VH-VL binders against Nuclear factor of activated T-cells, cytoplasmic 1 (NFATC1). Designs and how they scored, part 40

Target 1, 183 residues: Nuclear factor of activated T-cells, cytoplasmic 1 (NFATC1), of Bos taurus (Bovine) (p98201r389to571)
Amino acid sequence: PSLPALDWQLPSHSGPYELRIEVQPKSHHRAHYETEGSRGAVKASAGGHPSVQLHGYVESEPLTLQLFIGTADDRLLRPHAFYQVHRITGKTVSTASHEAVVCSTKVLEIPLLPENNMRATIDCAGILKLRNSDIELRKGETDIGRKNTRVRLVFRVHIPQPNGRTLSLQVASNPIECSQRSA
Short names: E, the ipSAE of ESMFold2; O, the ipSAE of OpenDDE; V2, 0.75 times the mean of E and O plus 0.25 times the DockQ between their complexes.

## First folded at step 17 (VH-VL; framework fv_becotatug)

Design y1 (from t3 with heavy chain S102K; at its last look DockQ between E and O 0.89; V2 from the best seeds 0.89)
Fold by OpenDDE, look of step 17:
Structure y1 (fold): chain C 183 residues (1-183), chain A 121 residues (1-121), chain B 107 residues (1-107)
Amino acid sequence: as target 1 above (183 residues)
Amino acid sequence: QVQLQESGPGLVKPSETLSLTCTVSGGSISSYYWHWVRQAPGKGLEWLGIIYYSGDTDYNTPFTSRLTISVDTSKNQFSLKLSSVTAADTAVYYCARGGYRKDWRMYFDYWGQGTLVTVSS
Amino acid sequence: EIVLTQSPDFQSVTPKEKVTITCRASQSIYSNIHWYQQKPDQSPKLLIKAASKSFSGIPSRFSGSGSGTDFTLTINSLEAEDAATYYCHQYYSLPWTFGQGTKLEIK
């Protein structure tokens, strides 16, 4: 009963459930290199921070929202090889989170609580740019991927079912330009 | 039954680093959230910080530059280091368990007995 | 940070009386509140979880209610052993915070 791989295509809705991005991120976010330090969390286009909500969930048990950085321009959405989610901490962060690694992809885990209507505000996620030289050493990566500076925030939730199975949902944000180019 | 026990020096000089260790018995430190909370004499409770089962941490705002929480799974304990202490850091320090990884409600269900740390020259 | 303000700060109560402690949040926190009991010279003890659910081993005379910004801890028929300081605690947003406490003394 393993969870779906991060490159699997998952629906955003199934049965009574729908995973929805209520507030989209800005179209531009300056990703940082490991040597530069954090440049803060991704912000929302409407102000504040992005938010996600799971609709149709009626159970009393909390769930875990997963967040990773995915491709924006590929035919099939997959984890982006050159960008990773970066956990933001400090006085500007109100949402609890911690980081996990799934198949060399950083995944941020965030609470979804029934008492909060299964809504989460994403004020704890930045974007890290990996060194091209390090990624190019990996088999299967292309020059096209290296030049791709657009990403999406990808959210997943896994819902336990009465039959013992797990229902997995996924939703991706609008594309985010991560280059240093000003809009 | 899970038990927590704080240990460390009860007296620390100003500007030095306060170091405490919480030893957990009767259960594994893995898969739970762990917290430090302090209480100044005659005052209320103040949350200091959390260490997640992943090893990540969050600290209360006043302590972000001075506080470090770490875990040692081999010893089934987690620790607190608070640097540059002043008299204002005099308090009873508690370690507490914050629930299982699937429970994000961050209650403190098990507490240590607390250890008084006095900052004085 | 979210500020929790308890009322009253202190109360002297006769056994078997009903006691009500209130906790007001500086902003809406839905039902993200816990309550703790701390007796003199003891560690805090979890009393009420998630605003309304009594924790394991807690007597039925203790109950919690409220949502949004206003929360209440009720002790129905106070016992002498209930002399303690009570704290509300929010887990809605970082940093997690406590109320200033309500001290109950038994006459």
Scores: ipSAE 0.919, ipTM 0.952, lowest interface PAE 0.5, mean pLDDT 94
Fold by ESMFold2, look of step 17:
Structure y1 (fold): chain C 183 residues (1-183), chain A 121 residues (1-121), chain B 107 residues (1-107)
Amino acid sequence: as target 1 above (183 residues)
Amino acid sequence: QVQLQESGPGLVKPSETLSLTCTVSGGSISSYYWHWVRQAPGKGLEWLGIIYYSGDTDYNTPFTSRLTISVDTSKNQFSLKLSSVTAADTAVYYCARGGYRKDWRMYFDYWGQGTLVTVSS
Amino acid sequence: EIVLTQSPDFQSVTPKEKVTITCRASQSIYSNIHWYQQKPDQSPKLLIKAASKSFSGIPSRFSGSGSGTDFTLTINSLEAEDAATYYCHQYYSLPWTFGQGTKLEIK
C-alpha cells in the first residue's frame, strides 16, 4: 500500500525501533534561490554534517532514509511551502543519494546499511528557496518571508514487517533559520 | 539472462569526445543502478560514475567536468560521453549493472564484455 | 577519497595451495567491500559481497573476511582456472574505488 502522506504525524519510536538524529544541523543555513548556485550542504552544529541512525534494526536488508524540508513555526509539522531539499553532488559529498517527488515535495533518498550500523551522514542535502522571484515581486509578502524562514530537516524510514505491513518512523531536527541574512 | 553490450568508435582523436552506448538485453534497464568502469592497458579497474534509476548521477572526482552518463529507456540503453580526451583515456570501457533500486550496496553483478577505445592522433 | 592497497601485487602459485590476498583501506570502511575476479581477456566477475558474503554460484573455495581497514580474500586449494587478477572495491564513501589488483599465475 501507499506510504503515509508527508503531513501525517508519525512517531520517532515504535516497538524496538527508534529513528534518532545523532548529530543535529547548525541553527542557520543560508538557502539558495533556483537562479543561483548552491549554498552547499547543511552542516552540523558542532562541525561536520548531521547524522541519523535507526536503532533496534537487526535485519540484514538495507533500508532507505527519506529527507524533506518541513515547517518549524506551524502548529503541525508539514512540508514547508517555501523551501525544498536539494541534492548536493561533487567532491565534498561522500554519501549516495537520489531525489524523488512526493505530491510536489522533493524527498532525498539516502542509504541506511546494516554494515554501517544503520547510520547515515547527511552531507548530500542542501536547501532551495522556492518562488524567489514571486517573493520579490509581491510587496508585503516580504514580511511573510521574513516570518516563515525557519525549517526543520524531517527524516523518515519505512521498515517492512514480517506480517507484510510497514512500520513508519519520523524525526525532525532542531529549527534551522534560512533567511538570506545570517543571524 | 541479462546481457550488456558496449558499442561505439574504437578510435578517438585527442581533444574530441569519447561516446559509448551500453545496450541491455534479457532484462529491463528500469529500476536498476548502472555504472561505467574502465581499465587502461595493463592497469587496474577505475570506477567512472553511476546513473541512478531516478536519473541522478555521481561521477568520480577527476571526471566531474568531462563525464556525462545518460539513459534512454525507450532503447533500453545508457550512455557515456567523455569530453576533451587525451592518451590517458585509452582504456577498455565496461558497462555494469548495479543493484536493484534501493539495494544501495553497489555491487556489479553483470558486466559488458568491454570495448577498447584508443585515443591517438 | 579512500585508497585500497592490495598485497601482493603478483604471486606465482601452485595448484592445491591455499592463497590469501589482502586489501587495506586508508580509513575504516566497516565491511563495505566487494571482491572481483578478472580472468585474462575477460570482464570482471563478482565473487564476494560485503567482505564475507559469497555471490551466487561462486565455488566454496573462495571466502572473504575482515572488517575496518584490513580485509582478506582466501582461495582454498587453488585450481588452475583461478589464475586471474583479483580486485577489492569499497562502497562506503563516494567516489567508490578499487584496489590496484593482485595477479595470480599458476606455476
Scores: ipSAE 0.858, ipTM 0.925, lowest interface PAE 0.7, mean pLDDT 90
ESMFold2 (binder alone), look of step 17: mean pLDDT 91; pTM 0.929

Design y2 (from t3 with heavy chain S102Q; at its last look DockQ between E and O 0.92; V2 from the best seeds 0.89)
Fold by OpenDDE, look of step 17:
Structure y2 (fold): chain C 183 residues (1-183), chain A 121 residues (1-121), chain B 107 residues (1-107)
Amino acid sequence: as target 1 above (183 residues)
Amino acid sequence: QVQLQESGPGLVKPSETLSLTCTVSGGSISSYYWHWVRQAPGKGLEWLGIIYYSGDTDYNTPFTSRLTISVDTSKNQFSLKLSSVTAADTAVYYCARGGYRQDWRMYFDYWGQGTLVTVSS
Amino acid sequence: EIVLTQSPDFQSVTPKEKVTITCRASQSIYSNIHWYQQKPDQSPKLLIKAASKSFSGIPSRFSGSGSGTDFTLTINSLEAEDAATYYCHQYYSLPWTFGQGTKLEIK
């Protein structure tokens, strides 16, 4: 009963459930290198921060929203090899979160609470740019991937089912340009 | 039954670092959220910080530059270090358990007995 | 941060009476509130979870209600052992905060 791999394609809705991005991120966000320090959380195009909601969930138990950085320009969405989610902390962050690692991909875990209508505000996620030299050493990475500076925020939720199975949903944000180019 | 016990010096000088340890018995420290809460004499409760089962932490705003919470799974305990203390840091310090990993409601269901730490020269 | 304001700060009550403690949040926190009881020289004890769910082992005379910004802890038929300070606690947003407390004394 393992969870789906991060490169698996998952639906955004199934049965009564729909995982939806209620507020999209801005089209541009400057990713930071490890040596530069954090540049803050991804912001929303409409102001504030992105938000996600799980619709159709009627149970009383909380769930965990997963967030990782995915590709924007590939045929099939997968974890981006050159970008990782970065957990933001401090007085500007209101949402609890912690970081996990799944198959060398950082995943931010965020609460979904029934008392909050299963909505989460994503004010705790930045974007980290990995060194090209380190990633190029990995088998299967291409120059095309290195030049790709566009990413998407990818959200997943796993819903326990009465039959003992787990229903997994996924939704990806609009593309985000992560280069240092001015908009 | 889960039990928490705070330990550390009851007296700390100004500008020094307050160090406390919470020893957990009757259960594993893994897969739970753990908190530090303090209470100044005759005052209310103040949340200091959390350590997640991943080892990540969040701190209350006034303490972001002074507070460090860590965990030692081998000893089934977690710790608090508060640097540059002043008289304002005099309080009873509690460690508390905040629920299982899938329970994000962050209640404090088990508490230590609390330990008084006085900051004085 | 979210500020929780309790009312009253202090109350002297006769046994068997009904007691109501209110907690007001500076902004809507939906139902993201817990209640604690702290007796003198003791650690706090969890009473109510998520505004209205009684914690395990808590007497039925304790109940919680409310949503949004206004919450209430009710003690139906106060017992002498209920002399304590009561705190509301929000977990809606970081940093998590407590009310200033309500001290109940028994006449």
Scores: ipSAE 0.922, ipTM 0.955, lowest interface PAE 0.4, mean pLDDT 95
Fold by ESMFold2, look of step 17:
Structure y2 (fold): chain C 183 residues (1-183), chain A 121 residues (1-121), chain B 107 residues (1-107)
Amino acid sequence: as target 1 above (183 residues)
Amino acid sequence: QVQLQESGPGLVKPSETLSLTCTVSGGSISSYYWHWVRQAPGKGLEWLGIIYYSGDTDYNTPFTSRLTISVDTSKNQFSLKLSSVTAADTAVYYCARGGYRQDWRMYFDYWGQGTLVTVSS
Amino acid sequence: EIVLTQSPDFQSVTPKEKVTITCRASQSIYSNIHWYQQKPDQSPKLLIKAASKSFSGIPSRFSGSGSGTDFTLTINSLEAEDAATYYCHQYYSLPWTFGQGTKLEIK
C-alpha cells in the first residue's frame, strides 16, 4: 500500500510503539552548497552523532528508518524547500544507508534491526543547501533562503501490522540552524 | 536458480587498473545488494565493498580512493575497478549476492566461483 | 573498525566429535554475525545467520550461539565432509569484516 506523503502530520507514538530521538543533534550545522566540500555529518550536542530508537517493537523483521530535512519555523512540519539530506560516506561512517527520492525530496534509508534494539546511530547524514535554480516551492508559497535557514531532522518508520495495514510514525529533532548568522 | 560468474583479465600490471565483471543469471540483479569479496592466496576473506539496489556504494576503508563498484542493469551485471594495483592485490576475487532490498542483514547467499587475479610486472 | 578474532586458527578433528569454533569481536556487535563455510578450492557457503539462525538446507548438526562479543559455531557429530575453513562475519558496523578463519582438518 501507498505510504503517507512527507507533509502529512504523523504521531511519534501509537499503541505500543514509539519512535524517539535518543540523542538530539547540535543546534548548529553549517550546510554546504554543491560547489563546496561536504561539511560532514550532523553531530550531537554532547559529541558523537544523533541516535533514533523504535520502542515497543518485538517482531523479528528488519525495518527501514527514513530521514529527510524538514521545516523548523512553519506551523506544520513539511519537507524543507531549501535543504536536502545528503548521504555521507567514508572512514568516519559506520552506519549503512542509501538515498531515495520522494516527490523531489531526498530521503535517507537506514537500518533498524531487532538485533540492534531497533536503534540507529545517524552518522551518515549531512545537509545540502539547494541553489535558487534548484528550488521548488509549493504553489503560492514565497520564502527567501536567508530567513528560512532553520531545519529539523525528520525520522519516519513504517511498521507492517498483522491486518495488512501499515502503521507510520514520525519524530522531528530539535531545530538546527544551518547558517552562521545567529550562532 | 541464481548463478554468479566473475570475468576479466587474470593478469594485471602494477600501477594499472584491475577490472572485473560479475554476470548474474537465473535471476534479476535489480532489488538486491551486491558485494565484492577477495581472498589472497592462503589468506582469509576480505570484504571490499557493496553496491546497494539504489546505486549507492560503500567501500572498505583501505580501498576508498581506489575502488569503484558499478551496475549495468541492461546486461544484468555489476563490476569493480581497483586502480593503482600492487602485488598485494593478487587474490581470488568473488562476487556475492547480499539481501533483498531493505533486508539489512547483509548475508551472502550466492557466490561466484571466484577468479584469480595476479598482479605482476 | 571491528576486529573479529577466531579460535582456534587450526584444529585436527575426528569424525563424530563435537567441534566448537569461537569468534570474539573487539566491541559489542549484539548478535550481528553470520558464519560461512569454505571447503578447499570452493566458494564460501552461508551456514548461520544472525548468530543462531540456520540457513536453508544446512544440516542440523551446525548451530550457532552467543551475543555481545563472544560467539560460537558448534558442529555436533562432525562428518568428514565438514573439513573446511570457517569464517565469522559481522554486519553491525561498516566496514563489515570477517574473522581470520578456522581451518578444520580430518585426522
Scores: ipSAE 0.837, ipTM 0.918, lowest interface PAE 0.7, mean pLDDT 90
ESMFold2 (binder alone), look of step 17: mean pLDDT 92; pTM 0.934

Design y3 (from t3 with heavy chain S102H; at its last look DockQ between E and O 0.91; V2 from the best seeds 0.89)
Fold by ESMFold2, look of step 17:
Structure y3 (fold): chain C 183 residues (1-183), chain A 121 residues (1-121), chain B 107 residues (1-107)
Amino acid sequence: as target 1 above (183 residues)
Amino acid sequence: QVQLQESGPGLVKPSETLSLTCTVSGGSISSYYWHWVRQAPGKGLEWLGIIYYSGDTDYNTPFTSRLTISVDTSKNQFSLKLSSVTAADTAVYYCARGGYRHDWRMYFDYWGQGTLVTVSS
Amino acid sequence: EIVLTQSPDFQSVTPKEKVTITCRASQSIYSNIHWYQQKPDQSPKLLIKAASKSFSGIPSRFSGSGSGTDFTLTINSLEAEDAATYYCHQYYSLPWTFGQGTKLEIK
């Protein structure tokens, strides 16, 4: 894997390019638990769903937008230990997507097409609360899941460069509170 | 070069499960998107569903509860199962290749020959 | 879901004529459309990608145009071998859909 690790800090803007969340998610989303059914896709405040756009991209080839669930209250942004993205399917979803797993973190892959002005509507992403048995605590973390209930949607795009290198951008959403009863 | 061939029973009784296999030769099934499309006699084309390179699927709305698409990489095949069939499911069924991973444009550049499946008692 | 409506359903045409087939989407799909040709008792073949880009090996007499909701497939000088049914297909949003088809026959 030559792509940056998910806990590596990346800019949202570099050279001509900027990855931007054009429509932010609501500040609350009831995550579903292993024992529950899906709670649907993350929504935006004014109705509809979040949207993300890559600005400054002038090539004709499609790119893939990555989405994972990150921390909201840590000093450094990293994959959230207690929540993961969950792919939503069905009648209400118009956006193609598929999952990948990177170092135990689910990553949702979503199209960015030049013919759609490199803009994606995120109607395919929900949030799953992990079971305690599935939680991997890292580097001094304590499992206080009831208190660590805020997340961010974290988006990445990897842009091939003419010199053969890859330029990687990342942007995180406003925080989302996932606890029950505080929707 | 890549070739796709559908196979399976041509006659299926109502309420039973229609099962088809698409065999891919001349290329690997891995890292591509794969689709099923059907065409009722005298009618147009109808997209049924996709299996992504990741193993995830999306199905056309009427088929969400009845359709399963799966891949067997060891046999270089992917398959269709459509449960609870009726006469309305009588059609020519095509398998198709939908592009390499992360090519999101979903054009079908290789198609099987098609196989007629008749649903009749 | 997005409905694609083709026009005409059927057309009897003379060789060497210019033929146009239209496809109208029920909402904007920008340029997210492909065109396919299906000859009798054959599988469909890809002609035009992304509204206007010819697929490899397609005769230059075939061209596509349009954006938004209105799209056109043009055959500049019809050949007898072009007798077929033509379909537009959108990849803008799930579920992906085809138009109902336009059948061309040679007089």
Scores: ipSAE 0.849, ipTM 0.922, lowest interface PAE 0.7, mean pLDDT 90
Fold by OpenDDE, look of step 17:
Structure y3 (fold): chain C 183 residues (1-183), chain A 121 residues (1-121), chain B 107 residues (1-107)
Amino acid sequence: as target 1 above (183 residues)
Amino acid sequence: QVQLQESGPGLVKPSETLSLTCTVSGGSISSYYWHWVRQAPGKGLEWLGIIYYSGDTDYNTPFTSRLTISVDTSKNQFSLKLSSVTAADTAVYYCARGGYRHDWRMYFDYWGQGTLVTVSS
Amino acid sequence: EIVLTQSPDFQSVTPKEKVTITCRASQSIYSNIHWYQQKPDQSPKLLIKAASKSFSGIPSRFSGSGSGTDFTLTINSLEAEDAATYYCHQYYSLPWTFGQGTKLEIK
């Protein structure tokens, strides 16, 4: 069966499972344009980097944590049209990751390992700002979206069930201001 | 049974680019992680880099500016290019297979036989 | 980077003896460690996965244990064919690193 769409509303709790953000991101992060180059990974408010953990998982098989950039101010959480997750690489990154695209949304895939208590440190994710002119050409996008500079880190995990189905969980971070304003 | 085989020149001059190819047989490159590991004569193992099934890569810190790993799915091969080589890059180079898709444990379960590359003028 | 330090660097042992190789990480890596065997003029071979899980086809005399910073590879009743260099390998954080190796010779 196919996985739920990125605009689907998913719970953070289901049965014994809970997907939780253990360390929240800073309230501000300067997103970069493609032409500017990377400005590094999102940092945590308490220092270091954000972290996510899946609780209640007792299986021995690893899972994949998905990360994409979502809206902060919409009625329903959805992928943000003007911001995308950006994979950070280099000596400052300790977490393995690779990028996928789901319905024109970049998704960063990150390991969740039972050996690590299903905890992941998010030191590999930056935020890319897309050009307004390019996005406004898409059907359904408005000026309201263009003016919205707040995003959330959205995390998903898909847990195989014994009945052959997949249980999907989602949790979103606190809002992040992505404009060039002083933090 | 999956088999890996390294190929490329055994001798490279200093400052030139070392190019190696790993040919995978008995299985598809798709959906696996692939690695390059080298071993200097009489020394230990050193991880060079990974290419994910998405085509993304990560490189060991000393090689970030010199190393490029790529994949050619049509040929069922992945390659290594190491630029600006010096005598310190003399080693046996191994290609290796990692986990499958969601297996993030990054073990190396299948290895090539290794190919010695000597950097000398 | 995480540094893995093996002990001993070299050991000469008699067949049928119990051999213990240790690997210490510079920081906690939970159980994110593998063990490899490399015989002379051969490629490395995966022995133990995730600290304690034997890889398929590996004799039962090989076992792994440990968590945090201290890990152990044990060969219960050494065979002559076990003469090789053994490496621990961490996959907890990039860049992934190996121990310096432990060479076992058979008397």
Scores: ipSAE 0.919, ipTM 0.953, lowest interface PAE 0.5, mean pLDDT 95
ESMFold2 (binder alone), look of step 17: mean pLDDT 91; pTM 0.933

Design y4 (from t3 with heavy chain S102A; at its last look DockQ between E and O 0.93; V2 from the best seeds 0.89)
Fold by ESMFold2, look of step 17:
Structure y4 (fold): chain C 183 residues (1-183), chain A 121 residues (1-121), chain B 107 residues (1-107)
Amino acid sequence: as target 1 above (183 residues)
Amino acid sequence: QVQLQESGPGLVKPSETLSLTCTVSGGSISSYYWHWVRQAPGKGLEWLGIIYYSGDTDYNTPFTSRLTISVDTSKNQFSLKLSSVTAADTAVYYCARGGYRADWRMYFDYWGQGTLVTVSS
Amino acid sequence: EIVLTQSPDFQSVTPKEKVTITCRASQSIYSNIHWYQQKPDQSPKLLIKAASKSFSGIPSRFSGSGSGTDFTLTINSLEAEDAATYYCHQYYSLPWTFGQGTKLEIK
């Protein structure tokens, strides 16, 4: 009935369907702090932006791609305690998106359209470093600072099935280092 | 049956702010995408912007610094404010309904009747 | 920004004939286009979704075709009530844009 929690481990393929990251993000993206100006959208290594595609979908209805910031250094993938996705707008952004909140985690919602072969360009996603006062820590987690600076982009899609059930897929990007660097 | 109705002043002085409200009846404003579109007299349609059901917005490039779209779910209304108007902003303003939740195709299936706003001293 | 250029800007048309209106995009938009009809002093009306999908209640004489950069709205056996201005609208890339319009007038 309800959609899987964001820390639920989900496959990237099931039956005919596969959710793939066709273009991976750069290995580095300087996240911005709440009190700073935006550092822009996550980019790909060869220029441009990451892209994601759902393969095997033959229906005519649009779907929503979800994106949130997940852990890179935990055994199990979960929402990152120190970073959130941030919606980017402006002249450099061509992709529609809007934010939702799921259990205190920000999630971007992005279109997947059959006429675009269920492929989305991720030019609308930045990464925000949370303030210490805003950081939600898991049990046993006390470090709000310097060493947990690697993240992954985590994508999900929820596919309605003819039997009324929903099939959920997830894929995570290569790690992204978000720490500030000295010049 | 869903109906959309624009309301607001039909005459606005140059440099002031144009304010319009779209009232949605016969359905809920929640979970839909909502748009503003305008048409200068004798001219074509111009998309102004969208408000997503999350409250986020996107605006057409020339309007980014002047346009604000907002929603009041308690009144089942969404609104447009366009600041620093000139005679070039004289147009018929339409509100329009977009898709429901995951329907990202952005086709406008319901339109208001339109309201003419004249910018004149 | 994607520019949609319609052709022609204006056309005098004869009832019962086939009429075509074209829309050319400045870059590929796949099939991300809608068509609207606007009669004088009325709000626009959705005709065709996603290049070729007829909207609910639209007469079968209206059809759409094309992909990539070139799109066509066809009115097969024109009726007098079809005198209107027609707009294409792309939803591929923000900002979403309309074509400049094609006005059809009955001879």
Scores: ipSAE 0.838, ipTM 0.920, lowest interface PAE 0.7, mean pLDDT 90
Fold by OpenDDE, look of step 17:
Structure y4 (fold): chain C 183 residues (1-183), chain A 121 residues (1-121), chain B 107 residues (1-107)
Amino acid sequence: as target 1 above (183 residues)
Amino acid sequence: QVQLQESGPGLVKPSETLSLTCTVSGGSISSYYWHWVRQAPGKGLEWLGIIYYSGDTDYNTPFTSRLTISVDTSKNQFSLKLSSVTAADTAVYYCARGGYRADWRMYFDYWGQGTLVTVSS
Amino acid sequence: EIVLTQSPDFQSVTPKEKVTITCRASQSIYSNIHWYQQKPDQSPKLLIKAASKSFSGIPSRFSGSGSGTDFTLTINSLEAEDAATYYCHQYYSLPWTFGQGTKLEIK
C-alpha cells in the first residue's frame, strides 16, 4: 500500500497515538535562496530548536519522522509551492537526517527512537525559498502564492499496524514568516 | 552474507588526498547506511562520516572541510576522500554497514577488514 | 560532542571470572549506546545494541545495562577467547563517538 500524498489531510490523533509538536518554532525565520548561503536551522520560540514527539507508541521499532514545508494560509494544508525544507549539516546539528523527494517536495527524514520516548529535536531543518518565476512557470502558481511568505513545518509519521496497514499522522507547526526580519 | 572490503593506496604523501573505496558484496548498498571509521595505531575508534541511502552525508566535525563520502550504486561501492592529509591521518580505515533504513540506531553490524593508510613523505 | 569515558582502561583477569566494564557519557544519552569487541589485528565486532540487546551470534555471557550517563558491559564467566579491547559507542547525537576502549587480557 502506498503512503498518503503530501496534500492529504491527516489527523494528529488516532487511537492511542498522538503526534505533537512539543516545542514550536519561532514565528520568523528568514528563508534563503539557492544562490545564498544557508541561514541555519529553524529555531524555537523558547530557545533551542523545535521538537516533536509521538505519544502512545509502545513498540520497540524505530520510526521515521517526515518533515516538509507546508502552507499556512490555505484552506487545506499542502506543500508550499515556493518554499522547501533545507537540510542543515555541520557541527551545530546533532540530529541525524537525510532528504527525500516526494512529488517534487523535499522531505526531511528524521529518526524517532523508542529509547528517546519517540521524541526528536529539529535542529537540522532550514527553509529554502524558490524563485518565483520558476515556480509560476512549472506549477501554474499565481501571485497569490508568490506573495504568501508564511509557512508551517509539517510533520508526518507512518505507523505500521498489526493488520498490515499503515496509520499516518500529521501535525503542523504555528505559522512562520519567512520574509521579514526576525525580532 | 554481506562482505565489505576496503581498497586504496597504503601510502599517501602529506598534503595529498587519501582515496579509499569500499566494495560491498552479498547485498545491495541501497537502503542501508554506510560509515567510515578509522583507528590510529594503538588508539581507539574514530567515526569519520556516514552516507545515507539517499546519498546525503554527515561528517565528524574535524573532517567537515576535508572529507567527502560518495556512493556508486552501479558498482555497489562507496568511497572516502580525505584531502590535505598529515601524519595524524595515519590509521587503519574501516568501512562499515550501519543498518537498514528503518533502523536508525546506527550500529555497525558489518565491518571491512580495514586498510592501513600511512601518511609519510 | 558527547564524550564517553570507559573504566578501566586495562584489566587482567582470570578465566571464569566476572568482568564489568563501565562507560560514562558526558551527558544523558538515554540508552543510545552500543558495545563492540575488537580482538588483536581484527575489525571490531558488534556485541550489544541499544545498551542491552545482544547482537545475533553473541554468547549469552555478554550483557549490557544502563541508561542516562552510566552504562555497563558485563562478561559472565570470562573465556580465554574474550581477550580483546571493548568499546562503547553512542548514537544519541552527532557526531557519534566511541569510548577510549578497555583492554582485557586473560591471565
Scores: ipSAE 0.921, ipTM 0.954, lowest interface PAE 0.4, mean pLDDT 95
ESMFold2 (binder alone), look of step 17: mean pLDDT 91; pTM 0.928

